# VH-VL binders against Small ribosomal subunit protein uS3 (rps3), part 26

Target 1, 230 residues: Small ribosomal subunit protein uS3 (rps3), of Nanoarchaeum equitans (q74mz4)
Amino acid sequence: MASKVIRKFIQNAKLTVFSQEFIRLYLRGANVSKVIIRQTPIVNRVIIYSARPKMISEERKAHLAKLLELKFGLEKPVIEVLPIENPNLDAHVIAERLAMGIERNIRAYRRLAQRYLETIMNAGAIGAEIVIAGRLSGQRGKTWRFKAGNLRKTGTIGQFELDRAFNIAYLKPGVAGIHVTILKPDAEIPDIIEFKSPEEISIEEIEKIDKEIAEKMKKYLETYLLAKQM
Key: E = the ipSAE of ESMFold2; O = the ipSAE of OpenDDE; V2 = 0.75 times the mean of E and O plus 0.25 times the DockQ between their complexes.

## First folded at step 13 (VH-VL; framework fv_tezepelumab)

Design x6 (from w2 with heavy chain E57N, light chain S92E; at its last look DockQ between E and O 0.67; V2 from the best seeds 0.00; counts 0 for: pae E 6.8 > 2)
Fold by OpenDDE, look of step 13:
Structure x6 (fold): chain C 230 residues (1-230), chain A 122 residues (1-122), chain B 108 residues (1-108)
Amino acid sequence: as target 1 above (230 residues)
Amino acid sequence: QMQLVESGGGVVQPGRSLRLSCAASGFTFSKYGMHWVRQAPGKGLEWVAVIWYDGENKYYADSVKGRFTITRDNSKNTLNLQMNSLRAEDTAVYYCARGPLYDVLHGYFDIWGQGTMVTVSS
Amino acid sequence: SYVLTQPPSVSVAPGQTARITCGGNNIGDEDVHWYQQKPGQAPVLVVYDDYDRPSWIPERFSGSNSGNTATLTISRGEAGDEADYYCQVWDEGSAHYVFGGGTKLTVL
């Protein structure tokens, strides 16, 4: 019984992560920062934080709700859109803006990366990194790395203290991966686990989750079980 | 205006040491990788060394590896090159140059100093 | 080590287009940068990332890169364009910044 519950929990967690990524993809251009999915016996809530909330119309919400139900089994989800406080310190927002910028002008990848690093640093970040990998110049795929400040990638700064995001620029010759990392001045541990890419999500990765995340998952499970008993 | 000014060049005997300095002004020095590039009389350009914006990561040309040390002081906007065990083939004008903003390795050199002449002769 | 090959000299008449080549194995896969150096002066970046140009460089200067050859093109050549020109790349394999041998451009 415990094993079945754990499996169901893992499955639900996985679905949640995939649905979050799906939402980001679906709402591409709206600069989605964070997606929170709360499933209760009464209502399924999807809370979307966006730097451009006005781009998410009621029609788009309605359509998204249907897709979430069909693809992920979220029954009649209620979608809420909220603004974010500082888009310039949000890795997801920056990654998306950068990706879209490169799509508009592939030759501007360096200038754009530099500009966004400036933006991040000017917003008060302790450090930031942008990595672009793809065929942006020449025939061979390359990786460009831009760094500012101090990211403290090793040591006491856990994975969750860094704001990390991954996005893809869709280009004529192919795709370019964009990875943005920001160390915020008030680095906080997020309440929600976000994966960089849906394709990289595996059960094995979930099992390797940080202790803090594991605790959150346990709390989630407890809440879920309590709700089910009600 | 953005400017780099080299100093410390001179005439030295083989085996001796010399320290070059580059003073930066007109831009946020700590945001850029910095380079030394040299040019022997009547010859082409040769890259010598790079130091990242953080002052921790360094790369050297094979011709100077183990003999030259690149350092920087971001608080003073200065780049330095300690040259030890100098050889005749090290004779050149030495330029300090600025790399791209925030770029780690895929760099060009967009700002150059006027250069300082180093002559190694017996 | 990665080697960049440039012709030692190129001549062009005033008002004509000068083309300076930089050869390298699969150089088209590398970001090529170009520098102008006048006698007694420090080098000046004229083209970067194959084709991009600093804002203070005239539009007469352009770059291309494909296959095994990168090319710096100087349209409407002027006497003031007489200089040595160097191509440059980053070689990841050797962890070196590599310059070409330089090309002397003469405007006759």
Scores: ipSAE 0.638, ipTM 0.835, lowest interface PAE 0.9, mean pLDDT 88
Fold by ESMFold2, look of step 13:
Structure x6 (fold): chain C 230 residues (1-230), chain A 122 residues (1-122), chain B 108 residues (1-108)
Amino acid sequence: as target 1 above (230 residues)
Amino acid sequence: QMQLVESGGGVVQPGRSLRLSCAASGFTFSKYGMHWVRQAPGKGLEWVAVIWYDGENKYYADSVKGRFTITRDNSKNTLNLQMNSLRAEDTAVYYCARGPLYDVLHGYFDIWGQGTMVTVSS
Amino acid sequence: SYVLTQPPSVSVAPGQTARITCGGNNIGDEDVHWYQQKPGQAPVLVVYDDYDRPSWIPERFSGSNSGNTATLTISRGEAGDEADYYCQVWDEGSAHYVFGGGTKLTVL
């Protein structure tokens, strides 16, 4: 009986991710940042953060709600659209804008990536990285990296303080993947010298954090393996 | 008007050192990768070194690796090339060139200085 | 290390089209850039990313890149186009920027 609960958990998680991705694709061009699906006893609330909320009309909301119920089984969806404050510091917004810009002119990929890095840094980011992978302008598949500022990608704090997004540019020769990573102004960036100095963080908190991560990973693997056996 | 102006060239003996400078104006120097490119008399262009916009990453041609050091001072809008253990084959006009915005490779050199001559001879 | 091969010279009559080649193994997979250098002057960028031009470079300058050959094409050649022309790429394997040997264009 335990296997039924585990199967339902895995299926619901997949449906949630597919619903979020479908919403971003359906609303492409409205600069959707994040999509939150909250279950309540009466309705399932779908909260959509957009840099261009005016582009998401009531008619589009109603049509999207019907599609979510029919295609993803989301009962009684209620769609709310909210604005975002800093679109130039939002990785999802930047990734979509870059992807659509490259679709309009594949040869502009370097210029656009450089301009979006400038936009991100002028908005106050501590650091940013744009990675484009694919075939562009008659080239074989390659990876291009565009970096600005200071971007620490290792350590526990760095892992939790970055805004990351992925998007796809659909091009005639194929697709190009776009990764955007932004380190925002409020993030703390520990350096090696800080770790050598006495810290106020207790040893007990470090052990607690590590133990919880290990337990979550163990449970995830057990759930995956049980679902695979069925 | 965007400009790059090299200085510090001259005649030196083999084994000596020389320091080249490049002054930038008319653009935001700290956003661009910078290069040194040289040209021996009557010969073609040869890339020497690059330094990224923030000074953290550097690459050198094999012919100068270990002897030359590229540096920059973004507060003074200057690029430098420290040339140690100079050889006769280092004789060339040395150009300062602006590379791409931020840290992109595969780039081109869109602004060039007029160059400074370095002659290594006894 | 990656080698770019250019003919040492190309001649063209005034008003004719000049073509300057840059050979390299699989150069069609690279971003190729072209520079013009007149006697006693610094190089200037004329074509970048295989076929794009800076806004101040006339339409007469164009580029192409396919297979093992990149080509700089100068339509309606003029005496003012006499110069040395260099192609350039970034070679990821060696972490070097590489120039071709240069081509002297003469307009007779």
Scores: ipSAE 0.087, ipTM 0.615, lowest interface PAE 6.8, mean pLDDT 80
ESMFold2 (binder alone), look of step 13: mean pLDDT 93; pTM 0.951

## First folded at step 14 (VH-VL; framework fv_tezepelumab)

Design k1 (from x5 with heavy chain Y102S D103S H106S; at its last look DockQ between E and O 0.27; V2 from the best seeds 0.00; counts 0 for: pae E 12.8 > 2)
Fold by ESMFold2, look of step 14:
Structure k1 (fold): chain C 230 residues (1-230), chain A 122 residues (1-122), chain B 108 residues (1-108)
Amino acid sequence: as target 1 above (230 residues)
Amino acid sequence: QMQLVESGGGVVQPGRSLRLSCAASGFTFSKYGMHWVRQAPGKGLEWVAVIWYDGEEKYYADSVKGRFTITRDNSKNTLNLQMNSLRAEDTAVYYCARGPLSSVLSGYFDIWGQGTMVTVSS
Amino acid sequence: SYVLTQPPSVSVAPGQTARITCGGNNIGDEDVHWYQQKPGQAPVLVVYDDYDRPSWIPERFSGSNSGNTATLTISRGEAGDEADYYCQVWDSSSAHYVFGGGTKLTVL
């Protein structure tokens, strides 16, 4: 009984993380921040926070809801899209903007990182860090670190005290990984606990759903693992 | 509005020391990497040293490594250069320059002071 | 030990376009920055990251960078543009900031 309950809990945690990352990839360009999946007595609510909520049309919400129900087993999903109060302090928004900016002009990576770091600090962050890893300026893969302020608010700093995000710039010669870490004046603790790291995501399960998304998630994992080793 | 003002230059004999200071105003000093760049009379620009916004990392040109020490005091908005074991070849106008935001090691110098003259002669 | 090579001087007629080159091995892979220095004055950043300008620099200053050559272009040259011009990069192999030798621009 205890083993059965533990097994179901672990399976639900994997599904939640997988669903959240799928939603972010499906809605790329809409500056999606948090994705919260909550069970209510009637339906499963999928709450999507976006800096550009109008880019998530009713048609796209309907298609996403069908995918989540039919392919991911999320019963009766209802998708709500809410705006973000301060996009310039949101790590996911900044990481996506930076990734897409680098895709438009690979040679602007340092300029863009500097401008976004300034934007974050001007928005009131206590500290911020942007790490870019990949082949951006030469033949050799490199890691660039951009940091400002103080990323330590207290002596008990944990993952729940920092806003962290990872995104990928898809470039002709390959990919570049982007990590953004922001310490906000009012430290934000996520109300959803992630139970699976990017290394644990099953690409074969994703391929059964959408081959394009599976390939992007595979590149996500490969880039993330390479960035950790640099 | 944004300003860098160097001081502490002068005439010294070889082997002596000098300390240069740079006072910053009109911008948030603690957000930027800071540099010293020098120019010998009638010659071109030569980078000397960099210090990161938080003072944790420093890099030096080979010609001054081991003799010069770059430091900063973010509470006073000041950049300093301690120059020891001075040589005739260190004779130059020394400029204080603002680098890119934060910890970007590579970049450009967007704000310059007017410079302070250091003359090393026997 | 990365070397940036600039011509010692360039002359241009008033109203014409001046082009100042900065040569380096694979400089097209580097972000090139340009500075103007008038006699007795501190340098002023005029172009950074190959082609961007600070907001206080006129649009007639522009830059390009490909292959082994970066170029600073000053359109509609004026007497006020007479100055020494330096290109600059960060050389990751030596961990040094490198300036070119400088180019004296004369508007005749």
Scores: ipSAE 0.005, ipTM 0.482, lowest interface PAE 12.8, mean pLDDT 80
Fold by OpenDDE, look of step 14:
Structure k1 (fold): chain C 230 residues (1-230), chain A 122 residues (1-122), chain B 108 residues (1-108)
Amino acid sequence: as target 1 above (230 residues)
Amino acid sequence: QMQLVESGGGVVQPGRSLRLSCAASGFTFSKYGMHWVRQAPGKGLEWVAVIWYDGEEKYYADSVKGRFTITRDNSKNTLNLQMNSLRAEDTAVYYCARGPLSSVLSGYFDIWGQGTMVTVSS
Amino acid sequence: SYVLTQPPSVSVAPGQTARITCGGNNIGDEDVHWYQQKPGQAPVLVVYDDYDRPSWIPERFSGSNSGNTATLTISRGEAGDEADYYCQVWDSSSAHYVFGGGTKLTVL
């Protein structure tokens, strides 16, 4: 029974992640931060946090709803758009802004990365990192790393406290991937890394932070539980 | 207008210590990574050390690790290099150089000082 | 350690194009920077990020980087271009800034 529940959660999680990414892509330019999909037997809710909520018109919502139904089987989704409190501390927002900025001026990728690092830090972040990988000059793909402040990247716990986002800049010579990592000021970083049993891990909490990690953890937990039954 | 000026060079015996200093002017010093680069007489350029704009991260060449310490004082626009346990092979002109803004590691050196000569000899 | 290989010397006649190469394993994946150094002087950045040029550097100076070779190109060579030229990269694996051995450019 536990396994069935976990499988269902994993499946739903996958659908949720894909749906979220689809929504971000569809609403590109609206600086979409967090997307929450709540599925109930009565109603499917899609909550979209955006730094530019006014760019998401009723027509766009309606169209998005139809697409979500067709592509992901979300029946009669209700779409709600909410503003973001701190867009400068949001990795998704920054990643999108940076991507679009590079698209407007491919030569300014370093300057823009620097500027957004400063923006993030000025907003109160403990640390931030921007990684750009791709073709920015028609040449072979390269990777550039920009860092500010203090980032704790060691261990599973450290990763869970980081706000991470990925976006793509579509350029004439090709594409560039943009990774943004932010350690927010309110992040609770334990001094000591303690190993928790898989059963003690809150998947829900992880999902709020990083869906990809959540998926991995779910899979791990499933495997763990199966092994335990053997 | 942008300028780096090294000082502190001289002649010293092996095993001794020397402290180099670099004074920066004409730009916002606290926003840039700073480097030391040296050049032995008649030889090529060798990177020595880097310190990030906020002083939080430092990297050293293997040849000087454990012996040299790079520091900076952003309030005084100064870069320093403490050189301990000096060796003959440390003999070189030492340049202070400015890196890119913030913490771009894959960076260049766009401003150089005139250099200060360090001679290690018995 | 990452190694950058430059020819010891390159000669070019006045008005001709000089090409100085910098070899390195997959150097095309790295940002290459170039410096000019005249006798008794500090190095001067002439090309950065493979192909970018400081505004005070003449357009005659250009850079390219692909595969295992980066190239500094100096068109319409002048006597004043005679100097040592160094390529440089950041090696993330070793956390070192690496210079090439330098190339002496002679314009005769």
Scores: ipSAE 0.018, ipTM 0.570, lowest interface PAE 7.0, mean pLDDT 86
ESMFold2 (binder alone), look of step 14: mean pLDDT 93; pTM 0.950

Design y1 (from x5 with heavy chain L105N; at its last fold request DockQ between E and O 0.40; V2 from the best seeds 0.66)
Fold by ESMFold2, fold request of step 16:
Structure y1 (fold): chain C 230 residues (1-230), chain A 122 residues (1-122), chain B 108 residues (1-108)
Amino acid sequence: as target 1 above (230 residues)
Amino acid sequence: QMQLVESGGGVVQPGRSLRLSCAASGFTFSKYGMHWVRQAPGKGLEWVAVIWYDGEEKYYADSVKGRFTITRDNSKNTLNLQMNSLRAEDTAVYYCARGPLYDVNHGYFDIWGQGTMVTVSS
Amino acid sequence: SYVLTQPPSVSVAPGQTARITCGGNNIGDEDVHWYQQKPGQAPVLVVYDDYDRPSWIPERFSGSNSGNTATLTISRGEAGDEADYYCQVWDSSSAHYVFGGGTKLTVL
């Protein structure tokens, strides 16, 4: 029983990962970061975070929606494109930029890796690592490793967020894999708030996220509690 | 102006110890791997040891492994080489050298000190 | 262990092109770096990553690397180019940095 449930969960997770990678490939160049696929009884939502959202036109969203339905059976998906808060701290964005940069000038791999590490650290990362592995010159595969700051994690998950991404540079002699790891100081995710019942809502927890929203929720709770007593 | 300044060289007898120091200035020391490279009189360059930018990893040439210890203090911008059980073949000018920005492998040495002489004799 | 082989000496006439070789098995798979050392002085990086030059090094210095040979090329050789030249790689299997034996360039 447990085995069957575990196998079904693994199969669903693999389908989600394939869908996410398909979306990143289809939208290559638009600096796509997170792709969140949520299936609900009301709507199937595909939320795409991008550093260049204007490259994802309504026409391209419509074509992508059709492909997701046909290839992955995602019935009538609603595609939402949102901007990224800080693209320079996003591992997927950095990995894509580096991959495309190396494709344009293979000899710049060291300079590009150094520049992107500096960009990541200046954007507030605690630490970062860029690994380039593969054939850059028709030679046997090699690995180049660049590190900045401290990637050693201390304390709870709530204090640190480890962002990892992989991308591929397509080169004439072959391919080069690019791994980007970024350790961020903030592990809280304020952009997604699951609604609780009114009694479960903590104004103090909401205040951690946004003080304006916390004030609005105070008024909501006061109105709800008064109405419930009547 | 970027500089590396070695100190601590001298004349010592075989079996004795000596500690070399390298003071760095003009760049962010903690972003770079640091090296010791030596050159015996009239001979070529020989890499001795490396320490990563954060002190996490250290590697040594086989000729000095077990006798030499490389360390760094990023708060003082200093690199050190503790040399124990010195031998006549350790006689050389010792250079402090800087590796590439952020690079932990496949590197080169872009900034060198002027060196400090270590003589092990008699 | 990985070994880099350089000729002990190379001569060039003033104004001509000097070529200094660095031999190693499959050295074309490595990133090769070159240093100039004048008598009584510390080495100076002149070429790195096979082809690239620090901003303070004249364009006359260039490099190439393929197969079993890396080459440092000095165009329009000058008396000021007289020095010892070393090639260097990083050997990933040992995590060691390896220098060639050095080449003395004479301009005559």
Scores: ipSAE 0.661, ipTM 0.856, lowest interface PAE 1.3, mean pLDDT 83
Fold by OpenDDE, fold request of step 16:
Structure y1 (fold): chain C 230 residues (1-230), chain A 122 residues (1-122), chain B 108 residues (1-108)
Amino acid sequence: as target 1 above (230 residues)
Amino acid sequence: QMQLVESGGGVVQPGRSLRLSCAASGFTFSKYGMHWVRQAPGKGLEWVAVIWYDGEEKYYADSVKGRFTITRDNSKNTLNLQMNSLRAEDTAVYYCARGPLYDVNHGYFDIWGQGTMVTVSS
Amino acid sequence: SYVLTQPPSVSVAPGQTARITCGGNNIGDEDVHWYQQKPGQAPVLVVYDDYDRPSWIPERFSGSNSGNTATLTISRGEAGDEADYYCQVWDSSSAHYVFGGGTKLTVL
C-alpha cells in the first residue's frame, strides 16, 4: 500500500513539473514568473504569475485549460492570472526577455546581457549572474558568463533563496541556453569576515597611521612573496 | 570623460620591486574587470593580469605569475600592480585597461591609459 | 599556448581596401577583437566580438572570422590609418588573453 501511494505521489509530482513547463512554453512572451498547480479532489487550480497579465486573455485561459486537461489529465482546471511586483528582480522574466531579445538579434547577446544585469542591479539586487551557452558565434558552442554585484557561491551563503531560471533561445543554427540567477535585496546574508592575504593589505593606509609599521609590512610582504616563489 | 591614468613607472635594477597604480575616472569602476597590458620597446602587446570587478578572482600571465600581484580599491577607483623580482624582460610600457561591463570571460579592452614606462636595467 | 599569427606588414594605396589577417587554430570558434595603435599612443579598440564596432569607430572598419582566419578590413584607406593593428582572443583553456604579433599598415 505504501508503494502505491509513493508511486502516485511521484507521478503527480512529475505531472506537475511537466505541466508547469508546458504552461511557460504556451504562454511564452507573457513573462511568466511562477506557476502554481494545486490539485484537490474538488477543484484543480492553476495560478500564473506574470509581468504581462493582459497578454493572457480569457480566450487563452480557456484554451490552456483544455490543453491541460487533454495532455496532463488535469480535470477542469481553473486558471487564475496574477501580476508580479518587481519584474526586474524576477529571474524567469529576465531569462525570457533575454532569450527573446537574442532571437531577434543574435549579435546583441553581450549588450543584452549587460543591459539586463544593469536592470537587475538597479532594481536593488545584491548580485546577479547570466550565463549564455550555445552557438552564438562560430561553429562551436560557447559559454558566456556575466556577473554583477555580490553573488557568493552556495557554500558560503548557506540557505539563501537564490532566484534561478532557465530559458532557451531558439536560433536558426540551433539553440542557446540562458541561465539567470538573482540574489534579491531581502535575502539575509550573514556577515562574512574575510581574512585578507598579505598581498591585499593597503600599505598606504598603514602609512597614514604609522610609518614604522608600514615599513615593516612592506618588508614582510616582500619576504612573503619571495617565499611563495620558492 | 572616461579616463585611466597610470603612475609609478621608473628605472630599477634587476631583482628590485616596483608598484604601479592606475586611477580611474568617468565611469563606475566597481562594475568592470581591470587589466594590465604591457609593451616592450619595439614589440607587440602582452597581457599581464586581470582582476575581477569584485576582486575575488585574479589571473596572471605565465611570464609574471608568482612575481606580480594585481589589486584594486573600488572605494578609491584605483588599480595596482605590485611587481617583485623584476627582470630585464619586464622592461615595457605598462597600460591599465578596462574590460567589458560585467563580463568575466571572452573579454576585450575598450578603455586604455596612456601607459607608464618601466625600465629594468643593471 | 594558443598562438595568433599576423603578417608583419601590409601596404595599400590611398582609397584602396586593406585586409589584415589573424590566423589561429579554429579561431572561428573564438571571439576576436582588434586594436589600432599609432606611434607613441595607446591602443584603441576598433572591432570586437569578430564584427562589432564601437560607435566612435568609422564604418570603414569591419571584421570577419571563420575557420582558421580572422580578418580586419579597412575600406577606403587613408593616411591616418597608418598604424599597428593587433588581434586578440581569450583562451579559456589556459585562462590567458592572447595578442597577435601585430601588423604594420602602410598607406602609400
Scores: ipSAE 0.831, ipTM 0.921, lowest interface PAE 0.5, mean pLDDT 90
ESMFold2, look of step 14: ipSAE 0.651; ipTM 0.858
ESMFold2 (binder alone), look of step 14: mean pLDDT 94; pTM 0.954
OpenDDE, look of step 14: ipSAE 0.784; ipTM 0.896
ESMFold2, look of step 15: ipSAE 0.649; ipTM 0.857
ESMFold2 (binder alone), look of step 15: mean pLDDT 93; pTM 0.953
OpenDDE, look of step 15: ipSAE 0.813; ipTM 0.909
ESMFold2, fold request of step 16: ipSAE 0.659, 0.591; ipTM 0.856, 0.821
ESMFold2 (binder alone), fold request of step 16: mean pLDDT 94, 94, 94; pTM 0.955, 0.953, 0.954
OpenDDE, fold request of step 16: ipSAE 0.826, 0.829; ipTM 0.919, 0.918
ESMFold2, look of step 16: ipSAE 0.553; ipTM 0.808
ESMFold2 (binder alone), look of step 16: mean pLDDT 94; pTM 0.955
OpenDDE, look of step 16: ipSAE 0.818; ipTM 0.913

